VHH binders against Dopamine receptor-interacting protein 1 (Dorip1). Designs and how they scored, part 37

Target 1, 310 residues: Dopamine receptor-interacting protein 1 (Dorip1), of Mus musculus (Mouse) (q4kl13)
Amino acid sequence: MKTLFEEIKASIKNNYNQDRSFWRPVLPWGGVFTIKAGRKAVSCTPLYVEIRLKNTCTIDGFLMLLYVILNENESFPRELSLHFGREFVDCFLYLMDTYSFTTVKLLWIWDKMEKQQYKSEVHKASLVIDLFGNEHDNFTKNLENLMSTIQGSYCSNWHCPTRVQEDQQRTISINPPQEIPHGNLIRLAVDELFCSKIELCEERGCGGLREFSQRVFCHGAPPFVVLNMQHWKPEDLAYVPYYLDLSDHKYLLEGATLFNKEEHHYSAAFQIDGHWMHYDGLRNVNLILLNKPPEFLLLSSLVYIRATEK
Key: E = the ipSAE of ESMFold2; O = the ipSAE of ESMFold2 at other seeds; V2 = 0.75 times the mean of E and O plus 0.25 times the DockQ between their complexes.

## First folded at step 21 (VHH; framework vhh_7pa5_2)

Design r1 (from q5 with S52D; at its last look DockQ between E and O 0.74; V2 from the best seeds 0.00; counts 0 for: pae E 2.4 > 2)
Fold by ESMFold2, look of step 21:
Parts: C-alpha cells; structure tokens; sequence
Structure r1 (fold): chain B 310 residues (1-310), chain A 122 residues (1-122)
C-alpha cells in the first residue's frame, strides 16, 4: 500500500533515538537475479539462468541517495527524467517501491554503465557481474550529462597563443586551496571553480590578464550535484557547509557517501526532514536513524540538492 | 492494481487452432511490452512470444515460430495469441505477462495473469 519512502518516514516518527530491529533491509549488498524465462535475442533460451552481483557497494549508496532525492520534490522525477530517461526513472521508483533491489542494480548496470566499466563472466550458467572499484568509476562518471559545466576565458593580449580558452568539466572537480590552510575550504574551492575572476595569464611570455566568466551548467542547474571528496584530507574538512551557491543557484546538503579503507567498503548518510540516517548495505539492519548529524571523517562524496527559488 | 486475465483456452485435437486473449487493467497498456509464457505439467516457465508496446516488433520461441502469432489491440487493452497447428507438446497453462524491462533487454516479467489452460490431445 505505501511507498518505501513513506515507510521510512513513518519509521522515523516512531523511532525516538533507538534502533528498530524490524526495519526491512534496503538495497542489500550484492544480489542474485533469477531468470525465470528468457527472451529470444539470438536464441529461445538464455545462455545463463541467473545473474549474480558482487561488490555493489560502489553503487548502492548512490542508488539509495537517488531514491531519496527523487522523493524530495514532486518536480524532481520529471526533471531527472530529462537526464536519465523517463522509463529509467519510472522503473527505478517502481522497483525500489516493490523491494526488487537486485533488479534496481541491474537497471543501473545495464542502462547506465558501459560494459567496459565492470567485469563480467559466465560461470556454470551464472552471469557474474563484479562492481569492484570506486564510486566515481561505477556511478558518478555516468552523471556527466547532469553535472557538466563550462567556463570560458579570454586573455587581454591579442597575441596570446591561447587567447580564447574553454574549460569543460564533466564532474564538479574541486581541490583544497593551497594558499589557505584553515577555514571553509570547500566553499573557497567551489568559488574558485565557479566565480568569475581575473588572473595573470600563465602563458609564458604573454603578460596579459586572463578574464574568466562565471562557470555555468551546460544543461541547466540540476536537481542535485555530487562533489567528489576522495582526495580531501580530514584536516581539510573542518567545516562541511550545509549550504552552497553554485552558479547563482542555492544548494542544500542532502547527504554523503563514506569510505572505510580497512574494509574497502562504501556506506552513505543522508537526511530526511532534518533527520540523519546511515545506510550500509553489508549490515543486516542496514538503515539506521542517527541521534545526531554524522561526523564526516571518512568522506568520499558530498551530495547537494537544489533549493526551490522564487 | 495491475490485473491480467487470460481466456480462450480449452481442449483441442492435434493440428487444431485456438486464440488466446488477455484483458489488461490497472496500468497504461499501450506503454508496455507484453509476453506470453507457458508452463507445461511438471515443468518450469517457458517464454513463448513477445510484442513491443506499438505492436510493430514481435518475437517467438523457436518451438512456436511459424505456428503462433502474437498481436495486441491497444484501444481495447487486449493481448492475443493465435495458435495454429497445435501439437501435444503445446499443452500447458498459458500466461500473459507484463515485460517491464523489454526496452533495456533485461528479461523481467513483473506481473502475470492466472493463466488459461490449453490441452492438445487425441
């Protein structure tokens, strides 16, 4: 009767700072999909009778976050359908709401990943798909149409050999500022990437001033963005902003993915109506309401959603 | 709620014909590919035929190609299977099924009817 999102929200209201051992597992690590009856592509019977997924933590956290994002605003399914395709979004929500979690992962793998992004082989009538790797290679790389940005620049020296430049980024790539060891380094790095500026031209022998335009989203400001934080050290993360301005659009912290190096394992944290939750597909109780906002000591990625603007 | 109701089954002698129908409700029929799947006594499900949402593309199992014809009427929300030159091996419970992930070529039938029995015997 109720969507999975409605059940999660109801559980939050009933769980005043205690774990609920009866929460249903969501997006368990790995999975097995049984082919009950194949379709003819080349033959009337399938070459294999099941698909086994392993090492799926590199996509599970983001799939959970995508589900939450799609439920945050009634316009987001329509907007994200422009980037992911209408059938993808409709099937993704349906499959999540019917607890068909292995099938959700196959939807991502088959429709959004190129075959070269993962290993697969058939062994004893089982197709084994191995998603070992990192979140960028297995998930956020496939968001390039969503988050693509472009920034033009122009040198004042007419004879500059690279007078007109264009910098396109397919993800939002930020690095810690080198000149400032303390402060809100994430906001500074975002401003360095997005804001207009004038700098001395770095072409040797040029001597001109290079003017950078404001960086803009190639396909409009998306419903959400992902900041890859894997190269940021804990000392650089003294402050994680709950709010960012990206190219004149306001974005709010929705959640994060976390990486445990000892276990080589990803998990996620996100908020619903101001209540933080932790998701870990390897645990039997894999969705836990947190008593307080998480500490971002093991940060892999930050996820921000677009605020409504008037 | 999604409902798929098959009809048109029965007993027929070898070489005979039957036409199966499947009435669909609870979803936008014209937006989904549909399949026929059968289950012979004591055996697992066997895919028979698939038709895309428009009716422009059809596909058949080798065992029925040339004898069976799948079709649809999107105005009446009805799927059909014309079965000719029936053999005892065609004896099975025939289900219509929604082929949810046809568009991405993943074999996944998420909704099934109750089935209609086809018996081919002397």
Amino acid sequence: as target 1 above (310 residues)
Amino acid sequence: QVQLVESGGGMVQPGGSLRLSCAASGFTFSERAMSWVRRAPGKGPEWVSTIDKSGGSTDYADSVEGRFTISRDNAKNTLYLQMNSLKPEDTALYYCARDLLYWMELPYFDKWGQGTQVTVSS
Scores: ipSAE 0.497, ipTM 0.808, lowest interface PAE 2.4, mean pLDDT 85
Fold by ESMFold2 at other seeds, look of step 21:
Order: structure tokens, then sequence, then C-alpha cells
Structure r1 (fold): chain B 310 residues (1-310), chain A 122 residues (1-122)
């Protein structure tokens, strides 16, 4: 049987202006999981017979993107297994390929999220899990050590009380430049986070110069990175780079997530073989082929994939 | 492609014993937890026992604990259920099931066999 990814690719190749959508829904918003036979286990309460998921758009787009990424390079399932666990990656791919979409979401929720990151309650023999909130809290922050970085610095003043410092981060959050120059603001913000620099020491009473080393990935260049774009205005997004250089590796724009503030709803767009697709789990026709790259307005995130190096 | 075939059922007197087998094919058996589930006449499915992929961890329903023993032979791709001290309430169709998400404690049996009948009566 063809995988879901193979079916989507076949749909793209057979597509001209008249067949713009994939013929079956993928990762529909929400979901219901029926417990066919419960187990005597601490986490499986006898108080409910089904699990209902609500407001899952905070993970759905990224789950779709993760599936595409895992199929883009034959080595990525093994590499990502080192961060996410082999069982997770194997089950994720299997469940996606068997259209078990509510179960895929439960795999993420139970294996990668902590209970304080979502609301849950039992109502009329159903466990209701509500993922209302921010997609970076519900997905990006739960990518284990994949995107972990460290940057060291030290001050020229021998008497500085914090002469040697290290800054560790688990996510990549970039801010629009404080001054808004003409040009590629996203690359400038990435460089501000990663490149070495020398600045006046901010320690009280110090007066020295603090030298920051280049920020490096703690576990090598990851197969993909997620840039948190939620604070960026449309005017700052005149140019979205199709590639970035990180950790001496070229990264290619794989996709993005978008946030509609009026509906409080996330959607996603991504590339397969150079063709852009839009995913919106709330729509009945939820995966469509775009005629052109999406408008990158109201971005929540940008996703870049490490290029193949042979 | 994935196949689970149960065998070893039959009729037995109360207090008797049976050993059920489940032959697995079409997947890497040694990488998956496995469960036995039973369905009594006119009732819904009832979980009986689960064994992890290595055989190092087992769990049982309260109604069978101490009487049933789950085991596996990963070299032969076979799951077993030794049933001792059988009672009339153990009468059911017994299914072998792949317990795909055991490691994260979600009761999800994604593949089932056709079942083997166990009848306990005089």
Amino acid sequence: as target 1 above (310 residues)
Amino acid sequence: QVQLVESGGGMVQPGGSLRLSCAASGFTFSERAMSWVRRAPGKGPEWVSTIDKSGGSTDYADSVEGRFTISRDNAKNTLYLQMNSLKPEDTALYYCARDLLYWMELPYFDKWGQGTQVTVSS
C-alpha cells in the first residue's frame, strides 16, 4: 500500500488548475478516540470510555509539517529518533500512514506535553482534552533537545562579578530588529541571535566590554528548525528568505504556520517537491495545492529543513 | 499484511487448564507489546493481560491475576496465555491484540486476531 505521503505526492503530480485539493481529509481539527478495551494502569482511569480532543489547531499544522519532514530525507527518521525516541517516530509514521489521526494527536499530547500545558476534565464518561492556547507552548517548546543552543561570553573587566557567562536556550525565538533597517530583517534577527559580537557590559558598575562567542547547537545541526515569528508584523515580512546558513549547514524553507487572530485559529503551509500546499484542519477540504507561494502575513512560525549534503 | 492467528481454545471443566497461542506475522514482533482481550457472550471486550516487548513486564486484570500467565517467544513470533484454575466466567472468545502504544500507557489495540473460543463447563 502507498503511504499517505506517496498519495499526496501523486495528487500533486496529477494536479492542474482543476484538481487543487487532496481527496481525503488529513488531521481534522479535534477528534474522538474510543477506548475499545481499557487496561488496569495508573494513567487509564475507569471513569471514561472515550477521549475527546478540542482546539487541536495549536499542534495540527506542526504535526503535518513533522510528517512531511520525516519523509523528505531517508536519514531524518533515524536522526530525529535520537531526540524524540525511536518508539515515538515509528508510531507517529505508522499512525499517520494508517489515517489514525486522533491517535497521532494523543501520541503527541501524552508523550511530549506536560499536563499543565493543557486543560483536561471528565465529562459524561468522556475525558475532554482542550488544547486552546499558543502553538509554541503546545508544540515548539516540546521538541526535546533538538534545537538546544548555547552561547558563551566574557567581560574584558577582570573585576566583573559575572565575567564568564553562558546562555542556554531550547527554542529559537527571534525578535524584529530594534531599529528597522531596509532589507532582510529575518536574516538580521537570526544573525543577532547566532553571531559573535562585542557589547558594553550590562553588569552594574562594570564598564567593561563583553565578547559573545558564536551561538552553537548543543547536539549538532538539527534536521529542522522552527523560528518563532509570533511577534513579527506584516511590514517586517517583506522578504522571507528561502534559505539560511546555520551551523555551517544550509537550511531551506520548508513551511510556515499562520495565525488568524479573529478566529483564534492556526493553519500551515509547506512545500512538497517545490509545490506549496495549505493545510487547515478546521476546513472540510483541509489540504490544498496553491498556485503560488503563500502570502507570509500574520506568521506564527517559519520552518527550515537541513539541506542534503550527500 | 499484519496477521495474528490464535489457537489452543476448546472446552474444559472448571478448574482445568488451557494454553492459548498467537502466531504473529507481517511486523517486527519483538518491538511491540502484546495483549490478550476476551469477549464473553453478549458482552463487550474485556482486557485480560499485557506483556511488554521484551517480556520483562506483565500486567493482568484483577479477575485473572494469579491464575493466568502471559508469555512470549520473540524467536518464534508467538504470544502465549497459560490459563489455570479456569472458571465458568472465563468462557469467552479470546483475541490476541497488538498493543501499539503500551509504552505511553494509551490502551490502543490496532490489530486483532479472529479469536479462539474457550468454554468452561461441565
Scores: ipSAE 0.508, ipTM 0.821, lowest interface PAE 2.1, mean pLDDT 86
ESMFold2 (binder alone), look of step 21: mean pLDDT 82; pTM 0.824

Design r2 (from q5 with F109Y; at its last look DockQ between E and O 0.37; V2 from the best seeds 0.00; counts 0 for: pae E 10.8 > 2, SAP .673 > .668)
Fold by ESMFold2, look of step 21:
Structure r2 (fold): chain B 310 residues (1-310), chain A 122 residues (1-122)
Amino acid sequence: as target 1 above (310 residues)
Amino acid sequence: QVQLVESGGGMVQPGGSLRLSCAASGFTFSERAMSWVRRAPGKGPEWVSTISKSGGSTDYADSVEGRFTISRDNAKNTLYLQMNSLKPEDTALYYCARDLLYWMELPYYDKWGQGTQVTVSS
């Protein structure tokens, strides 16, 4: 029981109501990495001897979620290696399990982000990397191949100028339904994106019927998916489904990221063995066991994992 | 799965030479930078040398530069350290380490061997 995941699970069993928190901070906001003299210093001018990270909340919640997901099922590290690379997955788990939290953020920044996605500069012998922004630009955008889907459609009119169409999406972006103001809006929006349907062709003067096939994952059903909830308001979120059917696979609610507009700050909530936890990298005690599932009123993204039964 | 096995250590007099070997298995050796790290009695780990995946770039601690030569044979999955002009302060347990973060310029080693003892004594 030497992994960080095993220690978190142990704290859940041993921590009934005494402080409702994990005894050790995980993925603290920001970070400092000091370059040791026993390895060559970076030869750039100006020289720097440390790397300092700022505003990392745009990746911290998802890094925590990714760690939990990779430990959720023994097959997920292998499956996710097909999308992220074996070296990344192995290094990520190693760094998390050795509490090398600043270094795991550097792994994400340098392996998965392009330099234009963040600001960096050398100041007073420190390389400062600033991740100010949003979770899409700094994290979920870089999952492109994982959740790529395609949906084909065909118009019955032989003369339709766009008779055969394909729609490829690189993320799972859903919008609140405009015409149904209550109910299970998230499930309805997901079904609208994924399910087969027949609609009147939108080409001017065509008059045919356009048949849409079921949307499918381009690279197979991934171990997890992220629903970007950027355009959803709290009143639209009265019900968050505990499961979804996506491309003939059942997905179970694993967690969410939350965004506080006043503080411009992200946090996350997720479950381990049915126990909900809240993660906030700015807190000294930054992983807290919740008494009940969160209300999701500040929802930024929803994260679902593939059920093992299919 | 990943295994690193050092050999070639021993007792030698000052000014002598030793050649350390590290047999690697369980990963694609030719795709990884490798390092030698040593631990002297009563001291913490000290980086000694690093070699790029191709062998085209090498780097050494100041204390060993000019005396030690790191090399690799990617066909045999073997890392080497040729140690010449040995001094008593080179006495240490020498570890072969996979330098997972070399390409990120971060000195973290994710896998180590058990080490091979080098003793330089009159």
Scores: ipSAE 0.000, ipTM 0.246, lowest interface PAE 10.8, mean pLDDT 81
Fold by ESMFold2 at other seeds, look of step 21:
Structure r2 (fold): chain B 310 residues (1-310), chain A 122 residues (1-122)
Amino acid sequence: as target 1 above (310 residues)
Amino acid sequence: QVQLVESGGGMVQPGGSLRLSCAASGFTFSERAMSWVRRAPGKGPEWVSTISKSGGSTDYADSVEGRFTISRDNAKNTLYLQMNSLKPEDTALYYCARDLLYWMELPYYDKWGQGTQVTVSS
C-alpha cells in the first residue's frame, strides 16, 4: 500500500512543475467525527452522536511534524514507541496513511491530553472540543518524558549551604540573552542551558565557584527536540542555527511552527528530502513546496532531529 | 488486504441459539480488539459486544447481557458470538468489526465484514 509520505515525496520529485502544491489536503483545520455505533464506555450524559473539533491549529502543525519525523529514519518509530506507546505510534501512522485526519486529532486529544487541557461541552447532540490556546498547553507539555533533562552542579566552597544542586527541566524552553544585542542568540541561549560552565555561586554569603556539568537527557537523547520560543521577539530571530550540539549529540533543523498573532493562527514549515514545505491547515491547498527555506519571523517553536552520527 | 468474513447466521425460533463466527485475515488479529455490531431492519448500527485483544476483557450491550457471549481464538484468527435465548428483537445483520481504538475508549470501527443475517421468528 502507498503511504501518504510516499505520495508527498513523489510530489516533491516533480519540483520543476508549475504546480508546487500537494494535491490532497492533509490534517485540515477542525474536523467532525461521526459515531457509528457507540459503546457504554463512551456514552455521556447528555448523549452525543458526533464529536466536533475546532481551533485545532494548536496541534495540527506538530502532528504534521510528528508524521514527517516518524518517516525520516527507520528507527524512529521504534524509539518513539518507548515514549508514546506502541499502539499510539502504530495507530497514528495508520490513520495518517488512510487519511483519517479527524481521528488522528482525537488520538492525540484522548490519549495524550488530560481533560483539563481543553474545553469541551455537549451541544445539540454534538460533543464540541475546543483547542483554542497555545501549542505548549495543547502539545509540547505532553512531551515531558521525552524532553526531560537534568544538570548537576557543585560549589567549591565546602561550607556552601546548597553545595550540591540538581536542576531538572521537563521541556526545553530557552530565553533570549539580554546582555547580547545581536548575533546567533539562539545558539548562545541553548549553550547557556546545556553546556558545562563555571560561575560565581549565587548562594548568598557563599563566595565560591559553582561548576555545572553538561546537561543530559533523562531518558536518552530523543529522536527529536522541540525548543519553546514563546518569549522571543522577531528582531532576536535573525539567525536560526541549522544544527545544534545537545548532550554530545548533533541535532539538525527539521522545521518550525509559526504563530500569526493578528490571525491567532499556527502554521508550520519543515523539510522532506531536503526540500522545505509550508503547512497551513486552514488552506484548501495546505501543503506548499517552497523554493527556499522560509523566513522565521513569526517563530513559535523550533524542531530539530537527531543526526545518526555518533 | 484486511478481510473479515462472518458466518453462522440463519433462522431460529424464539428462545433458540446460534453461534456466529468471523474469520479474520490480512492483519495481526491478536493485536486488535474486536466488536460485534448489528443492524436491524430500518435502524442504524447498534453495538452488541466488544472483546479485548487478549480476550481478558469483554463488554456487552444491556439488551444482550447474560444471553450473548463473545470469545476469540487468536490461534485460528477467529471471533465468535454465542447467542442464547434469542428474541425477535435480535433479528438483524450481524457485523464483525475491528475496533481499532478500543484501548483509548473511542468507538472507531475501521474495518467491517459483509454481515451474516440472524432472523428470529415463529
Scores: ipSAE 0.550, ipTM 0.835, lowest interface PAE 2.1, mean pLDDT 86
ESMFold2 (binder alone), look of step 21: mean pLDDT 83; pTM 0.826

Design r3 (from q5 with D59E; at its last look DockQ between E and O 0.75; V2 from the best seeds 0.00; counts 0 for: pae O 3.3 > 2)
Fold by ESMFold2 at other seeds, look of step 21:
Structure r3 (fold): chain B 310 residues (1-310), chain A 122 residues (1-122)
Amino acid sequence: as target 1 above (310 residues)
Amino acid sequence: QVQLVESGGGMVQPGGSLRLSCAASGFTFSERAMSWVRRAPGKGPEWVSTISKSGGSTEYADSVEGRFTISRDNAKNTLYLQMNSLKPEDTALYYCARDLLYWMELPYFDKWGQGTQVTVSS
């Protein structure tokens, strides 16, 4: 059987004839799941016969990216299974490949999200799940321990009240560099978070030098990372680096999520074999081949994959 | 090709017993939870029972608890349903189904058999 990924790749090859090789919709916004014979109704009474999903754009772009990443390298499904569980990864791929798109969203919601992260209500025999919000709350913070990092530091002043410090993060958030008017701002922001450095200790009255070790991944270098970029302005995004070094591992740009404030709507852009595509679940033709990388003016998050050839 | 074939149905009087079986092929049976679902005449599907992949956990609908016992033999790729103290309301076409998302409690049965008829009357 031909997988959805194989169909997408074939569509890229044949896109010169839009009428005769039209891409079928993938992962449409929202969805309806009809309960045929249910054992248990999640988050509601047994009086409903369907589940309706609204505002799913806060997960849809990342679900598309996850699908592409899992197909990027034959080892990634096994590696990601160590973090997400084998049943999740196997079912995710199966559901995507069988076009069970509403069900794959339910898999994410019920397996990876907590009930307080979304609203749900029963209305006229339907369970309505509303994912209005942001991609961080609904997706990236739910990636288990995949991107967990830690950085230690110590102050040269033996009497410093906070002489030994440890900073652990479960997600990767980078902020625009301050007071730097030009340059590769994204690489500078990543280096500020990850690289070893020595700074004047900020404890009042201390006067020592604080040495930061390199930030490292708690569970080894993951197959992919997501850089949360919520405070970046379009003028700061003139250059998005093709590669990054993260904790001595090379990572390559796989894609991005984009946020349109006027529509309050997320979309995504990603590449397969160097071909950039734009995904927007609200459109009837929701996967479009781009003639060049997007400009990333509406950037919400960047996604990088670990280089696997060495 | 995933295939599920039910057998063991028939006609019995109220209070009688039947043992259903379901032969599975085309997938790794021991790695999947399995369910029995029934459809009474003129009614929609009703979940009956579910068993975990190892057989260590079982669940039953309230209407059959205490009377029905689900089991599996992973060496023979076979699912069973022992039905005791049968009632006329148990009359239905009984299907075995692969319970793809059992571990996350989503009611998604992605593959079904053709069913075996159980009739309780007279």
Scores: ipSAE 0.363, ipTM 0.745, lowest interface PAE 3.3, mean pLDDT 85
Fold by ESMFold2, look of step 21:
Structure r3 (fold): chain B 310 residues (1-310), chain A 122 residues (1-122)
Amino acid sequence: as target 1 above (310 residues)
Amino acid sequence: QVQLVESGGGMVQPGGSLRLSCAASGFTFSERAMSWVRRAPGKGPEWVSTISKSGGSTEYADSVEGRFTISRDNAKNTLYLQMNSLKPEDTALYYCARDLLYWMELPYFDKWGQGTQVTVSS
């Protein structure tokens, strides 16, 4: 019968007056998983009979976004299986579509996170996993095989001690421009990172010009990209571009994650068929349709999805 | 629709043998690990044995190791449990279960059969 994604789309299209919310909670904050029958490997000391998750908002927004992305294009499950593994993608979709939300979070924690990335302790026969912290440490750090880029450069001075250089980055972090130009600051920062350019060589005593090639993705243009926006102030975010040109592909704004400092809490916003929705795992009604695009004053990350173009 | 149907249970004396079968349908059997889980009267479920999708790896609970043998026939979509040297403690309802997350070592049995009763008594 209907997938969860089909149910969400149906709620938008049914155009229920005054009802701007999805009727079922999705990825509620935290969770409890009861072990019905443990295998030999799970029965090691100390023993536990359930797994309790807390402070999961550091992964919940991105899990929701990943689910939406996997459903936006028929080719994306196959493409993302090359990076996440087919078993992960198949189980992720199945568990989301059967509302097994605590198990979805365990899938991410067990299969994609290293034990050093989170705290865990057995307490009163419960394994407690605490994901308190940073969204980038708990989620986007594990996207390296998808997000890695490389840019080469060379200096015109044949005697430059570092004449040929390579810069590899494992995530996409952009910084606000040092000078405050007017206009699309995010587009300018992305172009500074990705576009070819020529600059005065910064090597001490070198008078040459350093030429940078276009930055490219190490594993090809991914189905989606994540821009880390943690260094951006609300006043710098007056304009968020709806598309970017990266690696000879057009990328369209899919969504964002948001961080509320007062509550130390993450939420997300994203588009389905041009309609903006807001997700917040702490609310009883945690997925709502917005009248307009969100204001990105609390921005943590921007997420762009690859369009089909030549 | 995923279906798992167990058979082969019955009453047997201590020291006897039984072979359980589980017929699977509604999914690609050869792509999933499978487990046997048992439930004694008044007790919770207890894991018995697991076999990998290819059949190349098997695991057993300490209480049955050396006496029980799990196997599968992927051409017939059938899971088996050969039970030898049966003890009264083996009396339980035996379930065939799909072990969805075996590959990442999380014990999660997302589909279960109705079970087949095994009774070991004098």
Scores: ipSAE 0.462, ipTM 0.795, lowest interface PAE 2.7, mean pLDDT 85
ESMFold2 (binder alone), look of step 21: mean pLDDT 82; pTM 0.819

Design r4 (from n3 with S52D R98K; at its last look DockQ between E and O 0.21; V2 from the best seeds 0.00; counts 0 for: pae O 13.8 > 2, SAP .697 > .668, placed apart)
Fold by ESMFold2, look of step 21:
Structure r4 (fold): chain B 310 residues (1-310), chain A 122 residues (1-122)
Amino acid sequence: as target 1 above (310 residues)
Amino acid sequence: QVQLVESGGGMVQPGGSLRLSCAASGFTFSERAMSWVRRAPGKGPEWVSTIDKSGGSTDYADSVEGRFTISRDNAKNTLYLQMNSLKPEDTALYYCAKDLLYWMDLPYFDKWGQGTQVTVSS
């Protein structure tokens, strides 16, 4: 049987109309999992016979992106298995390829999330799991050590009380530059986080210069990174770079997640074979081939994939 | 990375007892339901027992109810199965699982750790 990825690619190749859609819904919003005969789940009392998922758009776009990334390069399943575990990666691909979409969401919730990251309760013999919130709490924070970085700094003043410092971060969250209103703001914000620099020491009364080394990935450059863009405004997004250099590794724009604030709803866009697609789990036709790259006016995250060797 | 390591199996005569342990790491053990699953020679996996996160709610397969007791020690990240009045049909490789749903969704992955062998033979 053809994988879901191969079916999507085949639909792209046979496209001679604008906005051609994929014939089958992928990762529909929400979901219901019926507990099979002879098995009981005792996660709480009273007992329940099904699990209902609500507000899953906070993971659906990223699950779709993860699926695309894992199929982008034959080495990525092995590399990502070092971070997520081989069993998770194999099960994830199997469930996606067999259209077991509610189950793959339960795999993420069970294997990668902790209970304080979501609300759950039993209602009328159903366990209801509600993923209302934001995508970074429900997905990006659960990427293990994949994107962990560290940056050291030191102050030139030998008497500085915090002369030597190290800053370790598990995610990549960038802020719009506050005092530089012109230029490629995203690239500037990335450089502020990653590049070496010298700044006036912020310790009161110190007066020294603090030198920051280049920020580096703690476990090597990952196959993909997620930039948290949820605090960026449309007016700050004059240019979204298709290429970034992160700690001397080349990364290429693979996709993005988008957030409609009025509807409190996430969607995603990504590339397959250079063709942009839009995914929205709430729509009946939820995977659409675009005639041009998407507008990034409602940006929530940017996803970059490590360029292949050479 | 989730890791589950089973121990405490062995050979015992019918009517005997064994206590299985499962050491857990790589997740917040105290916030997850846990299960025991067994695989007899030539058979597929069979659910044995489940315990909720607090230990206040337990459930058992009909074939073991009244003879087996599941328990947990959240301070030690350890799951237990006390097996009494053992019968030859209890002979199997026993595995622990984080949430039974995971095991039922992955029958094609024959790697739930090594498991611990229980053999009941005269």
Scores: ipSAE 0.012, ipTM 0.368, lowest interface PAE 8.4, mean pLDDT 81
Fold by ESMFold2 at other seeds, look of step 21:
Structure r4 (fold): chain B 310 residues (1-310), chain A 122 residues (1-122)
Amino acid sequence: as target 1 above (310 residues)
Amino acid sequence: QVQLVESGGGMVQPGGSLRLSCAASGFTFSERAMSWVRRAPGKGPEWVSTIDKSGGSTDYADSVEGRFTISRDNAKNTLYLQMNSLKPEDTALYYCAKDLLYWMDLPYFDKWGQGTQVTVSS
C-alpha cells in the first residue's frame, strides 16, 4: 500500500494544475464510505461494512467555500495551515482533488468536530452519522482561532466599577443597526463592531464616556472572514457590500451561505473563476451558474476574502 | 518531514515483557492519533492498537487485549507499547504509524516507521 503522505504531495502538484480550471470538485449531500476488505473497524460489534453520512448540508457549503478559497491564492494554503494545521490542509486538498467526497467530510468530522456534536448508530451493517444542526456548531465554530478579535475600552469615570474592559470574540457576528438606516447597513454593522468609538457608559449611575479602541485580529488579518448574520431580515439586505475594510485590510465578497428554514437546509453561493455559482448538494445539478450576483434573501453567513491587489 | 523511529524490540522468552518506543518528529504529535501495526513472518500486516491524540481513548486487537498497553507522552513526542505475557505468535516486526482517521475507527495510515523486531522463543 501507498502512504497518504505520498498521495498528499501528488495532490499539491495537482492543485497548481487546477488553478486555471473552471471545473472543480463539487460535494454532493450526504455520502457513503465503503470499508474495503482487509481493513478492520476496531472493537465494533456488530461489524459494519460502510459509513453513511446524512444531513451534511451544515458543513457542505463551507467545505466548498474553503476549497475555493484555498485555490484563490498560492499563499493561502500556508497561511491557513497556521490555523487548521498543515496535515489537515494538505489532506483536505488531496481528498477534494481526488473526488473522495465522503472521506473529506469524515476528515472534517474527525479532525474538527467533537464526537458529542453529532449522532451516530449502527443500522443494517452501516455506521450512520447524522450532522443535523446548524453551520455554526458544525463548521464556523471551529474557525474561531482564525477570526479571533479583541477590543479594549476605557470609561472616563475613574470610579466606574468596570472602567477597563477587554472584549474578545471568537467569531464575527454582526447585528442590524438600531438607528435609522442610511446606506449600507452591513458596513455600518461591521463599523459598529470594529471601529473606534465613544459611547455613554452603560453602567447605571456611572455617567462617564466609554472609549473603545479599534478592534483587531488576534492573529493578524486572515485570508478570509465569515460574518454571521443570524438576526438579519430580508429588508435589511438590500445592499451587500462587495468591499469591506477590516483592520486596515481590504476584503472582497467571495460568497455566502443560505438557510431555508422551512426545509431546514443550507446552500451556498460563491464565485468560481469570476462566475457566480449557486451550490446545493441536494439538487441533481448541484452547481448552477447565476446570471448576476445572488440576492441574499435567505442569508446565513457572508464570506469575504482578503484582497491580493497590489 | 514526518519521521517515526521504533525501538525497544528484542528476544524474550514466552511470558516475558518488552516495552516498545516510537520517537516522532516532523508533525504535531499531540494533535494526531497513533497506532501500532505488526507483521509476522510470512503473514500480512495486522493492526495491534490505537490511541487518540489525548491518550484518553485506546483500542486493541482481540489477540492482544489485556496483555498490551498503548500509551503516549506528548511532551516527549513518543508513543509506547507495553507488551506483557508475550507468546510465540507475537513474534513480528512492529511498526508505529500515524493514523489520520482513527476517530471513526477507520484506520487509514499515512506514514510508517522502519519497525523494531520482537522475537519470542524459548
Scores: ipSAE 0.000, ipTM 0.219, lowest interface PAE 13.8, mean pLDDT 77
ESMFold2 (binder alone), look of step 21: mean pLDDT 81; pTM 0.832

